# Designs tried in a protein design chat: VH-VL binders against Cytochrome c oxidase assembly factor 8 (COA8). Part 30

Target 1, 167 residues: Cytochrome c oxidase assembly factor 8 (COA8), of Homo sapiens (Human) (q96il0)
Amino acid sequence: APERGAERRDTAPSGVSRFCPPRKSCHDWIGPPDKYSNLRPVHFYIPENESPLEQKLRKLRQETQEWNQQFWANQNLTFSKEKEEFIHSRLKTKGLGLRTESGQKATLNAEEMADFYKEFLSKNFQKHMYYNRDWYKRNFAITFFMGKVALERIWNKLKQKQKKRSN
Below, E stands for the ipSAE of ESMFold2; O stands for the ipSAE of OpenDDE; V2 stands for 0.75 times the mean of E and O plus 0.25 times the DockQ between their complexes.

## First folded at step 6 (VH-VL)

Design u3 (from bb8 with heavy chain S54Y; framework fv_belrestotug; at its last look DockQ between E and O 0.01; V2 from the best seeds 0.00; counts 0 for: pae E 19.0 > 2, placed apart)
Fold by ESMFold2, look of step 7:
Structure u3 (fold): chain C 167 residues (1-167), chain A 123 residues (1-123), chain B 108 residues (1-108)
Amino acid sequence: as target 1 above (167 residues)
Amino acid sequence: QVQLVQSGAEVKKPGASVKVSCKASGYTFTDYYMHWVRQAPGQGLEWMGVINPYGGSTSYAQKFQGRVTLTRDTSTSTVYMELSSLRSEDTAVYYCARGYSRWEGTFYYFDYWGQGTTVTVSS
Amino acid sequence: EIVLTQSPGTLSLSPGERATLSCRASQSVSESYLAWYQQKPGQAPRLLIYDASSRATGIPDRFSGSGSGTDFTLTISRLEPEDFAVYYCQQYGDSPLTFGGGTKVEIK
């Protein structure tokens, strides 16, 4: 299943910090890639008089972003550590050091690395299955609450129109 | 304790060769690269080259390419530097130095040095 | 090739004084990969500082390094008699490895 995050999308609203200037356009802001997860964080706008339902939606989006960033930060670190350990082990069996004579980090060719990639995918299979399931579950919940917020706004507008018409 | 002990001073004539030894102790010889640096009288330090003691692979500064040869003997934990076609300008103190690097793929600083070997080239 | 220029060439000070030694690179030194060495007459160089500001094992607190990019400094607070020596900087951020020309710290 494909990885999901802010940086994996080709559209984003223009960013303003949590500040909401006059002429009345405030948006969620998309920041630079996080160095550990390689995902772009969203800096969420908090509206004046945010409803409890709107607050729930925003917190779900914030929690999902944190969860996604933590998962990929951890996976990137684990991948890097296990890759270096695999390379070290194979270089030792070949009688080579960890660095070339020029000081550059020693490497294995792509064919030699194929065993590592297959082993890493197999070892982390269940973790990635749970990540994909949880990713879809969280995005479904976010979409559900987006719908509830939209209905809440419609009901509030209809209630205001009915009051004016009744006068 | 890490120690690098070099062979004694040498006096050579122009055109000759010199071979300087550097015996390592106090650490796993094959885990660290060994560098050679020289210092002419009253001058600064000049990097000459490096050897990987594990496999014996070498790399040399352009200035010395073709004249310097680094070898090692893992059974005695010793590196050898041979400089051929000596000139009076090669009069210097020659140091072996252990290269320490961070886990990232960048070049080295030298955490331990041999005592130096004076090579004098005179007519 | 990165050229390291050390200044001053000679620094004349008395014991107890503070010494400030400069090392300037011809181009930015990657990740501040710069070392400082001390060399006394008749001795091999001794590593003092690595990665611009980290003290090597066994080096007294009076030695400190700072700087980044192209401008690096070695500071010796309160010089002791054994600190009068020549000091070299060395970069290891790019190939080939290069040394500065040295700064001699001598008794005034």
Scores: ipSAE 0.000, ipTM 0.448, lowest interface PAE 19.0, mean pLDDT 80
Fold by OpenDDE, look of step 7:
Structure u3 (fold): chain C 167 residues (1-167), chain A 123 residues (1-123), chain B 108 residues (1-108)
Amino acid sequence: as target 1 above (167 residues)
Amino acid sequence: QVQLVQSGAEVKKPGASVKVSCKASGYTFTDYYMHWVRQAPGQGLEWMGVINPYGGSTSYAQKFQGRVTLTRDTSTSTVYMELSSLRSEDTAVYYCARGYSRWEGTFYYFDYWGQGTTVTVSS
Amino acid sequence: EIVLTQSPGTLSLSPGERATLSCRASQSVSESYLAWYQQKPGQAPRLLIYDASSRATGIPDRFSGSGSGTDFTLTISRLEPEDFAVYYCQQYGDSPLTFGGGTKVEIK
């Protein structure tokens, strides 16, 4: 039996956003929607005097963003593929071609497509539950580190004020 | 001092795979993206792809998609480039290069380079 | 992709002369995200200039970069014997990252 070569699932290339923030900016920027995930990436500014805690927060945010981008890119590809297969299958069952007499792509009506959406949601329900769980975990962690960074910044400002009063 | 040390020269047959390593030292390994650039004999430089050592995310040039795989080992501060289905045209010096950018997730210039690994593909 | 064309392909000069290298992009390079590298035979490339005009650490003052949009220039004000090498421009304003074809600076 010829070993069916594992179809290397074309993992949607984690789309390095083509967006380039302004060179003189010192802020995070939101790019245009990614072509695969349709999510807008954040370009995180790296300050010259970034604290280890700020760096950890930035990395956690970036990791979470990448995770989210990959999930939705893959989900969108899967959805598109399965949708197309469903349409083709239903058209074939109806004895209809893939194109109308006018040369347009044949489509299914809203009722027929509703069956696809129900099936797709049912099939992916567990996947979405895990995604939501992990999304909350990641965002709670980010929020926690945001709080730590905020406290660190307050503390550093207080120390600087004390040094200025002592001189 | 920042150092990128690559594995030694490789000789492969057409259709084989090659895996080149790049060990980073002198800096925090996970703080910088690692890129791979190749140079065919007497030719220019060609960008192959990038890996984020922290999360392991990768992006590849379209020309190498499906053939190149970048991986990392954070415990050894090492990045790996695997190129499959080798052809004679893949004969080149392969470089790992540390990418620098003001913004994470944007594009990079290369501030440090490995010494290069010569890969020869011959029948 | 952004195609970078370097000119001339070869530049033959004597030590002490001024070298001017051109890098032209097929489309505008965003925010002047252009780098220059020097490569000597059998060595890895070395970063010279980033952000079109910013000199990398440890690079002599005789190296300068200029330009914006589609046209960029590397200037070596006075060639030293160690400056005879191949020079590459690289854009990082769009994906994929691309390099120029290189300019060889050789001794006359």
Scores: ipSAE 0.399, ipTM 0.792, lowest interface PAE 1.0, mean pLDDT 89
Fold by ESMFold2-Fast, scan of step 6:
Structure u3 (fold): chain C 167 residues (1-167), chain A 123 residues (1-123), chain B 108 residues (1-108)
Amino acid sequence: as target 1 above (167 residues)
Amino acid sequence: QVQLVQSGAEVKKPGASVKVSCKASGYTFTDYYMHWVRQAPGQGLEWMGVINPYGGSTSYAQKFQGRVTLTRDTSTSTVYMELSSLRSEDTAVYYCARGYSRWEGTFYYFDYWGQGTTVTVSS
Amino acid sequence: EIVLTQSPGTLSLSPGERATLSCRASQSVSESYLAWYQQKPGQAPRLLIYDASSRATGIPDRFSGSGSGTDFTLTISRLEPEDFAVYYCQQYGDSPLTFGGGTKVEIK
């Protein structure tokens, strides 16, 4: 199957299916990592005969995924912007350009970058604590509804079996 | 029957903001994503963004990131599109459209559209 | 992003003739996730075709879609007076969602 590496610009038709679920699929599908969040999305299939409880679980899982995707996309963007701004500021102070003579991005040494990483981690500590709290709460709710759906499916199978016996 | 009814035409000056509403009826509001698509005179259709009415999560086209805000009110089954820092190039008809997909949250085509709201930006 | 190019820009035909509208993608459209819309002056677009070839509910059988990969076609087998409109293709196989520039079908 063709890969999406930096050295490959053209994707074979068969490789394009990696961006979306196969046309005839009736199952959930895991996509490639999102450009901004770097997380692999799950595309939840919508069954024709979905129960209200099954729909609630699907909606909850999707909303949690959207929340998670937005969090990490914003976090990664903030990190990249602040890192670039820090490097630009320091290079300007040194009287250096943003690119080396070879056209590569100019970088700072590890000691200079340590200041940025320390500030970034400190600034975002509380944000990450709130993220973890909300992540656990969301996953608890999902697990709870997964249990309810499982019980519903067991009950429906028992009910159908009983009805067949009555014929 | 499914209906999407949008607010009336707006005339704004450059730098102002506009907020357009789209009221849904005839189906369960939270079952379908609502998208916004605009059409400038002499141009084709341009996708702006989407909102999940269940929970209110949004995603925007990169061109509109930072200027567009989508919100919803589940009690009135209404979606809102607010566009800030208006420019003359924002003169367009703005449509809300209901997204249909076999997969939750992605791969949408539009089965129902609002009637459109004309927004004119003039100095 | 996938850029959709529709051709011709304007198609001048008479009622009863066959209309063939092209939509070409800059990259392969995954799983033929492509839709066609009809728009009349002063009106919102109307869904005609989805999944490249599936007719939407209430759409007459004279409308048909075909194609895969980068080349897609909308065919109107026998134009009726109400079919003179602008037609747009839209892909939903990759983010962001994109539309073609449109083809105007007008009376000759």
Scores: ipSAE 0.550, ipTM 0.788, lowest interface PAE 1.8, mean pLDDT 87
ESMFold2 (binder alone), look of step 7: mean pLDDT 92; pTM 0.934

Design u4 (from bb8 with heavy chain T30D S54K; framework fv_belrestotug)
Fold by ESMFold2-Fast, scan of step 6:
Structure u4 (fold): chain C 167 residues (1-167), chain A 123 residues (1-123), chain B 108 residues (1-108)
Amino acid sequence: as target 1 above (167 residues)
Amino acid sequence: QVQLVQSGAEVKKPGASVKVSCKASGYTFDDYYMHWVRQAPGQGLEWMGVINPKGGSTSYAQKFQGRVTLTRDTSTSTVYMELSSLRSEDTAVYYCARGYSRWEGTFYYFDYWGQGTTVTVSS
Amino acid sequence: EIVLTQSPGTLSLSPGERATLSCRASQSVSESYLAWYQQKPGQAPRLLIYDASSRATGIPDRFSGSGSGTDFTLTISRLEPEDFAVYYCQQYGDSPLTFGGGTKVEIK
């Protein structure tokens, strides 16, 4: 019989872990990798007594995360699509079907795929450069606001101590 | 007082598209994600997707991916749901609903709902 | 995705009686992240319960939620005339968000 009042930390049938923040946790939580971006999301906790500055930081971090996830989801999708098109094109040129005689998906050798990787990287160079620029801009802004929040918390603690001393 | 006010009923032909609006008031528009949920006649509720009004980021249910587009206009505090390539099975009441969570961007339940917009698809 | 099955589909009861509504998940709902909604004809759903057992603001204490894992219950201790409606459960412990098929509580 299960223990009365015990918190159940359930997992899905077949031992698959379900990823969600613990009940009554007051901390950020890291989830499993997103299917398309392959990045692990951070679920930012929303405190009840959150200051406007803390809210700005949280929303900036969330917006940056969504921007980053969207970029990599699109990039991975584009890579996968163009890779498949390249393989199909090369197989047609060779007079080969899309599947081997054993029924498996046909592939190209390393030398052939090297051409695709070089072309893809060259084609996307400017896009990746802009991504890196925006990524550093966003992280600079986040770091700046993290500093402001830290200073606000220090100030509030000092103000509380002073007020208690004067009472 | 929080209110979500949706646009009026629509009658569309198969293959057309429909765009439903949901105007929010009584709270800071950018602070809450807006979800869309539909309900076919005599059937239950079906989640369609969500939009973050602040950045405009969207996520859609697999069934509607490619046919649904969520957008927002921050100047009017309005969220839009556009559904294309309409079929008779798309006849439903469409609701916007405000998501509440203790964590940003996930684990939502709905604390406020729009009144619903009836979309009828008939030839 | 997590499939929620509500039972019974229809409950025919009289005012003053106790209503017990079941919501069963195809897999465990982590941390009991489950909500209940009430919907009256021609109206939008109204939040009743969240986190399986927490009453939403303005909801009468005759409404209570319980359960964990895969088995959740909404109880209305003494039905009032205004409680005859359709009730839906919704899980938010995993993506995509899913709803149950609903239970209609109708007057006998």
Scores: ipSAE 0.454, ipTM 0.757, lowest interface PAE 2.2, mean pLDDT 86

Design u6 (from bb8 with heavy chain T28D; framework fv_belrestotug; at its last look DockQ between E and O 0.45; V2 from the best seeds 0.00; counts 0 for: pae E 6.4 > 2)
Fold by ESMFold2-Fast, scan of step 6:
Structure u6 (fold): chain C 167 residues (1-167), chain A 123 residues (1-123), chain B 108 residues (1-108)
Amino acid sequence: as target 1 above (167 residues)
Amino acid sequence: QVQLVQSGAEVKKPGASVKVSCKASGYDFTDYYMHWVRQAPGQGLEWMGVINPSGGSTSYAQKFQGRVTLTRDTSTSTVYMELSSLRSEDTAVYYCARGYSRWEGTFYYFDYWGQGTTVTVSS
Amino acid sequence: EIVLTQSPGTLSLSPGERATLSCRASQSVSESYLAWYQQKPGQAPRLLIYDASSRATGIPDRFSGSGSGTDFTLTISRLEPEDFAVYYCQQYGDSPLTFGGGTKVEIK
């Protein structure tokens, strides 16, 4: 098995397998950061002999991930767009172009950017508060079901040992 | 027996919206993602988007972003595809297809397909 | 996005002949996550092959898939009358999911 594992790593092209789970994997796999959300997705493996409880946990984790990915992708896009609009607006008010004489993107000083961050945080305060509330609720549910799955697995192992003795 | 049964043919005018249904049976509706794929007359297959029936999360092809909306009703095991601002080039057969993957939410091929719904956009 | 190019566009053959269909990707398809579908006139596509070489349930052994990276092939060893159809490849190694333009296998 160990020799097969080492052989697999040496044989597989890193440029082909790097961004998706290896075909022979039977475990969850962590992908590269998403371009929009900057969060690393987890690709949850679907076992053939999955219990209903294990399936419920997997689907809950997936739903939470999809919700989280969508929230941060939208938030990051909104932040970037509004930041750029703020910078352009302030530069126009000063009578300055969007680029410096050296061809670089024109920027605002730290004091001016602080105004943008304060405005953005204030405007999005309620949205972030609801996000945190939902995030805690989702993680509580996930932790609860993780506990149930762990207990189920312990119980099943104990049952297997008893059945083996009965035979 | 796994079956995907789609609603009947639609004829729409340019600028209208169409909503196509796909009723699933023979399996647990929330276990598999449902995709939509269209095919213009004499042309190939084009992926439009996907919905997770369990949570209702959706993802759309860039070309259809803003015009397509996927929804589901878990009580009837039905997925809906609504396409707005119809143009003549939207004339196509629209298929729902069940995504199969060893990985939740990604890397799908299609093991079962609906029979297709013809949508004709004409003035 | 990964663009899949199928060739030839049309393949004219007689029953009993071997059909070889090509699907070429614009960039490498990770883990050979490629499927093949058959579509007959007026019908929905039908899954034939997944993971480049695995036959779907109920698919006759005359259908076989091969290839990796950017070059994939579907082979029908001995054409039956019911095999005259359009064939599509599909990659699922990267988002968005994409299909090839199709190859029509028609009677000569």
Scores: ipSAE 0.490, ipTM 0.770, lowest interface PAE 1.9, mean pLDDT 86
Fold by ESMFold2, look of step 7:
Structure u6 (fold): chain C 167 residues (1-167), chain A 123 residues (1-123), chain B 108 residues (1-108)
Amino acid sequence: as target 1 above (167 residues)
Amino acid sequence: QVQLVQSGAEVKKPGASVKVSCKASGYDFTDYYMHWVRQAPGQGLEWMGVINPSGGSTSYAQKFQGRVTLTRDTSTSTVYMELSSLRSEDTAVYYCARGYSRWEGTFYYFDYWGQGTTVTVSS
Amino acid sequence: EIVLTQSPGTLSLSPGERATLSCRASQSVSESYLAWYQQKPGQAPRLLIYDASSRATGIPDRFSGSGSGTDFTLTISRLEPEDFAVYYCQQYGDSPLTFGGGTKVEIK
């Protein structure tokens, strides 16, 4: 039963950043980690004379980044939720509370937690398989458009040389 | 040609809510952030918040947090600003403004403004 | 947040004179991310200058901006009758976005 996107009351949609790249830069810039996905977003530079093909590539890269960030934000939430449920279940089986006598959150040792990690990976295998498939599809598409942009730029240079020689 | 056309003037009583629309045309609505700025009579400009129309993400000035809600309808290229629990000091002209940036996911300055919507709050 | 202080509050000049408007920030404005707007009575603001010194599309070259760090200046080299308005600076180097209090340029 695959999990569709989840959102809690204390979370907010991503996509609004306080990061400001240097104004004289003509390059994409890497921002701080997104709070929910832990991935650093790329802030894509928008050239003043961007071609339609260059715009298509930029939007595809942005869409892929948003998809990737959404996946890992959801996985991080699911991981955290299922980890807590596993710890709670194991502590209950041992007759222990959720907190130690000092008030710290009770936890399990590394050997006990290894079972959780194995179960989590196994349970989410199909979800990660679909993610990997879509990741490859998106990266092949991006690579294809990068090639098309590169060819467009070469063709434009050749047209410039053709005009100079004909003068 | 870029245009931002706002809904007409509103007269409201204290405690009510107002919803002002801003319809964008002449550009790809989802490529630019939309901001809201107000100006009370005889006063300067005050930034209220911003919405990313592609995903609907918002950020609000602390003064308006909890009272202002920005939404959008991508099918009509329209942004909505709703201000609740109105007070007499909310009497102002409210502007939508398009944010320009050379990097996606950031917002810089306002290159196009709506004509403004006068909201009057009176007993 | 960054407070922008504009001076003078009012600038009384005649057409043809040079106007110099100041905007001072409480903290350094990152990368000179500062804009200037013109607002005439009953109208929305109009962008004049962005990134401290770049003129917006369609703005006459009599408008120029300069400055960095905390001190920014808008200069109107020769005032035209249509230039009598209120001018605001705005920073976008840090959140939240803030505006200056305005400088009114009026006919002497």
Scores: ipSAE 0.015, ipTM 0.570, lowest interface PAE 6.4, mean pLDDT 83
Fold by OpenDDE, look of step 7:
Structure u6 (fold): chain C 167 residues (1-167), chain A 123 residues (1-123), chain B 108 residues (1-108)
Amino acid sequence: as target 1 above (167 residues)
Amino acid sequence: QVQLVQSGAEVKKPGASVKVSCKASGYDFTDYYMHWVRQAPGQGLEWMGVINPSGGSTSYAQKFQGRVTLTRDTSTSTVYMELSSLRSEDTAVYYCARGYSRWEGTFYYFDYWGQGTTVTVSS
Amino acid sequence: EIVLTQSPGTLSLSPGERATLSCRASQSVSESYLAWYQQKPGQAPRLLIYDASSRATGIPDRFSGSGSGTDFTLTISRLEPEDFAVYYCQQYGDSPLTFGGGTKVEIK
């Protein structure tokens, strides 16, 4: 039985963002678009006195971001690969080379490419549905924890005000 | 106390692969990125790559691209570094190092290190 | 890639003397994201300084870091016998992370 070479899924390396937030900042920063996902990463600030609930929220946001980055990086890679294969296949079927006589990359017309896009969307429809579902679930969870953190902060402020009134 | 404990020394032939483990303890394993740094005999330190807390994202130095694979097992608090297509030049001490950053996922200095794993590549 | 050049390669000093180690970057290191490590023979590196001038936990006051942009300095105000080691600078202002070539501080 020929050992099916484990197709090394070229997982697009989620590049460590080269963006460095200002040292003195105490806020989250938005980096430039990632080269693979084209999504702008958020750089999360870690407070010195982060509460366990704040930490949990931060982790959930981070995990969700990483999940999004990975999803779109992989989708973009797959799209690019399949698009190239489609173009090559169609050109070959037409008896055309990969390059024009002028040395330019041979391209398909808009109508031919429309078939690719339709097929690609159809093939990936279920994947996108699951993504959207999971996206909503994650964001609802984040929103829920944001509410909890907000309540915690209000409570802590009230306690501090009471302590100051008692002294 | 934070501890990073690496697997024992390895001797490999050229063309083989090596997998080194780094077991973390004494902190929340899911909060920190883990890096790998190697040091050839009598040479300086060389950054190899990083893996995020979830294990879902990795970044590698260009020199090791296609040969190195970082993986993470949250259940055992262990990070693995696999290096394939070994050459004599890959003879080095390999370190796992915990990355610390004020900004998650951006930049890292190394606050804790494993004891190192010696990998010898010999014919 | 930011290349870090450390100088001198070897520094021979006596206990009690001041050591000054230089780390020069080929490009400006963003926000002074530079760390210093000490490595003793047969041991893993130990973090000394981060953010160019911030002392790591448990590091003696005799160690200090300074600098910005392309020029950074590690100073040991008074060398102790345990300070004879190799010192590395490391930048984390840009990817990939890079180290200097190291400075060996040896006993004269």
Scores: ipSAE 0.023, ipTM 0.652, lowest interface PAE 3.4, mean pLDDT 87
ESMFold2 (binder alone), look of step 7: mean pLDDT 92; pTM 0.934

Design u7 (from bb8 with heavy chain G56Y; framework fv_belrestotug)
Fold by ESMFold2-Fast, scan of step 6:
Structure u7 (fold): chain C 167 residues (1-167), chain A 123 residues (1-123), chain B 108 residues (1-108)
Amino acid sequence: as target 1 above (167 residues)
Amino acid sequence: QVQLVQSGAEVKKPGASVKVSCKASGYTFTDYYMHWVRQAPGQGLEWMGVINPSGYSTSYAQKFQGRVTLTRDTSTSTVYMELSSLRSEDTAVYYCARGYSRWEGTFYYFDYWGQGTTVTVSS
Amino acid sequence: EIVLTQSPGTLSLSPGERATLSCRASQSVSESYLAWYQQKPGQAPRLLIYDASSRATGIPDRFSGSGSGTDFTLTISRLEPEDFAVYYCQQYGDSPLTFGGGTKVEIK
């Protein structure tokens, strides 16, 4: 019922972006995009009276986030590296320098780049297939435990309401 | 009582690798991230990296990326730090330290430290 | 990365005197996420202060921390013989985690 940290804006008074949660916050907080993965991290608050099931859900969500962050950081790095190598190789084959007469980086046209994208997708097909499979499996597990936590909270409220009325 | 017990001193030649262990006890091993911090003789503290013992996830300082590998064994509550391609400037005391934070996976200070492992790299 | 500069490098004092140690950050440390550690020769660092001003469990009340933004201070109100050591500040408001260069508190 109190304002959720995940819904909290990351802009401080005076328009300055915040890079960490407010020190007195008891909510999850969403950070700025990571330089390498370009994904926004969620910083999950650790409640003082957390149940074992709530802790399991939090750790599962964190583990999934770290897995996802590492996958995309590595994928982005690999894509950029292989793209540069492909462009370099094709320009060398054509007898062209790495820079134009204007001093900018030499580029290939869309038709030439189509070969790279085709090869990259083909080369990484199995990797992306396994990523998608794991992504959905992880999200199904998270949803399942979110349901269990919700049921636990409902049950505890009902039990405490009954005890409160009996005492 | 929380304790972090590290392996003994190592002497290595340049180009070799070293693997230091840190055995945790007195708490649930998977509840806290484990960090590695080194200290060259007469110098300050330098953060090297962190491991999430629950998920195998690791993060390394950019200076050590490609040379450091953090691993763990949940059955023995032990974290390992392996540093490869050793140079003379890697001569240091290496510490494991338990990260504490109010937020999972970030904003750590260190509430417990191992006793340190001296690694000497000499020809 | 946030660079932490500690001053002075060495502080020579007698038992019973007040020690004031400075830690300055190259950028504002968000939410005052700054810790202080004590290290004696041949020993691992020991946590003294976290969140700039909160004493860790078991730390005597003669140790106090203060500050925010870029300027932080560790104060030892009356030095005991066991307090002569090296002190390090550490920020955890941004990645990577960084430490100051240390201040050695030595007997005059």
Scores: ipSAE 0.439, ipTM 0.745, lowest interface PAE 2.0, mean pLDDT 86

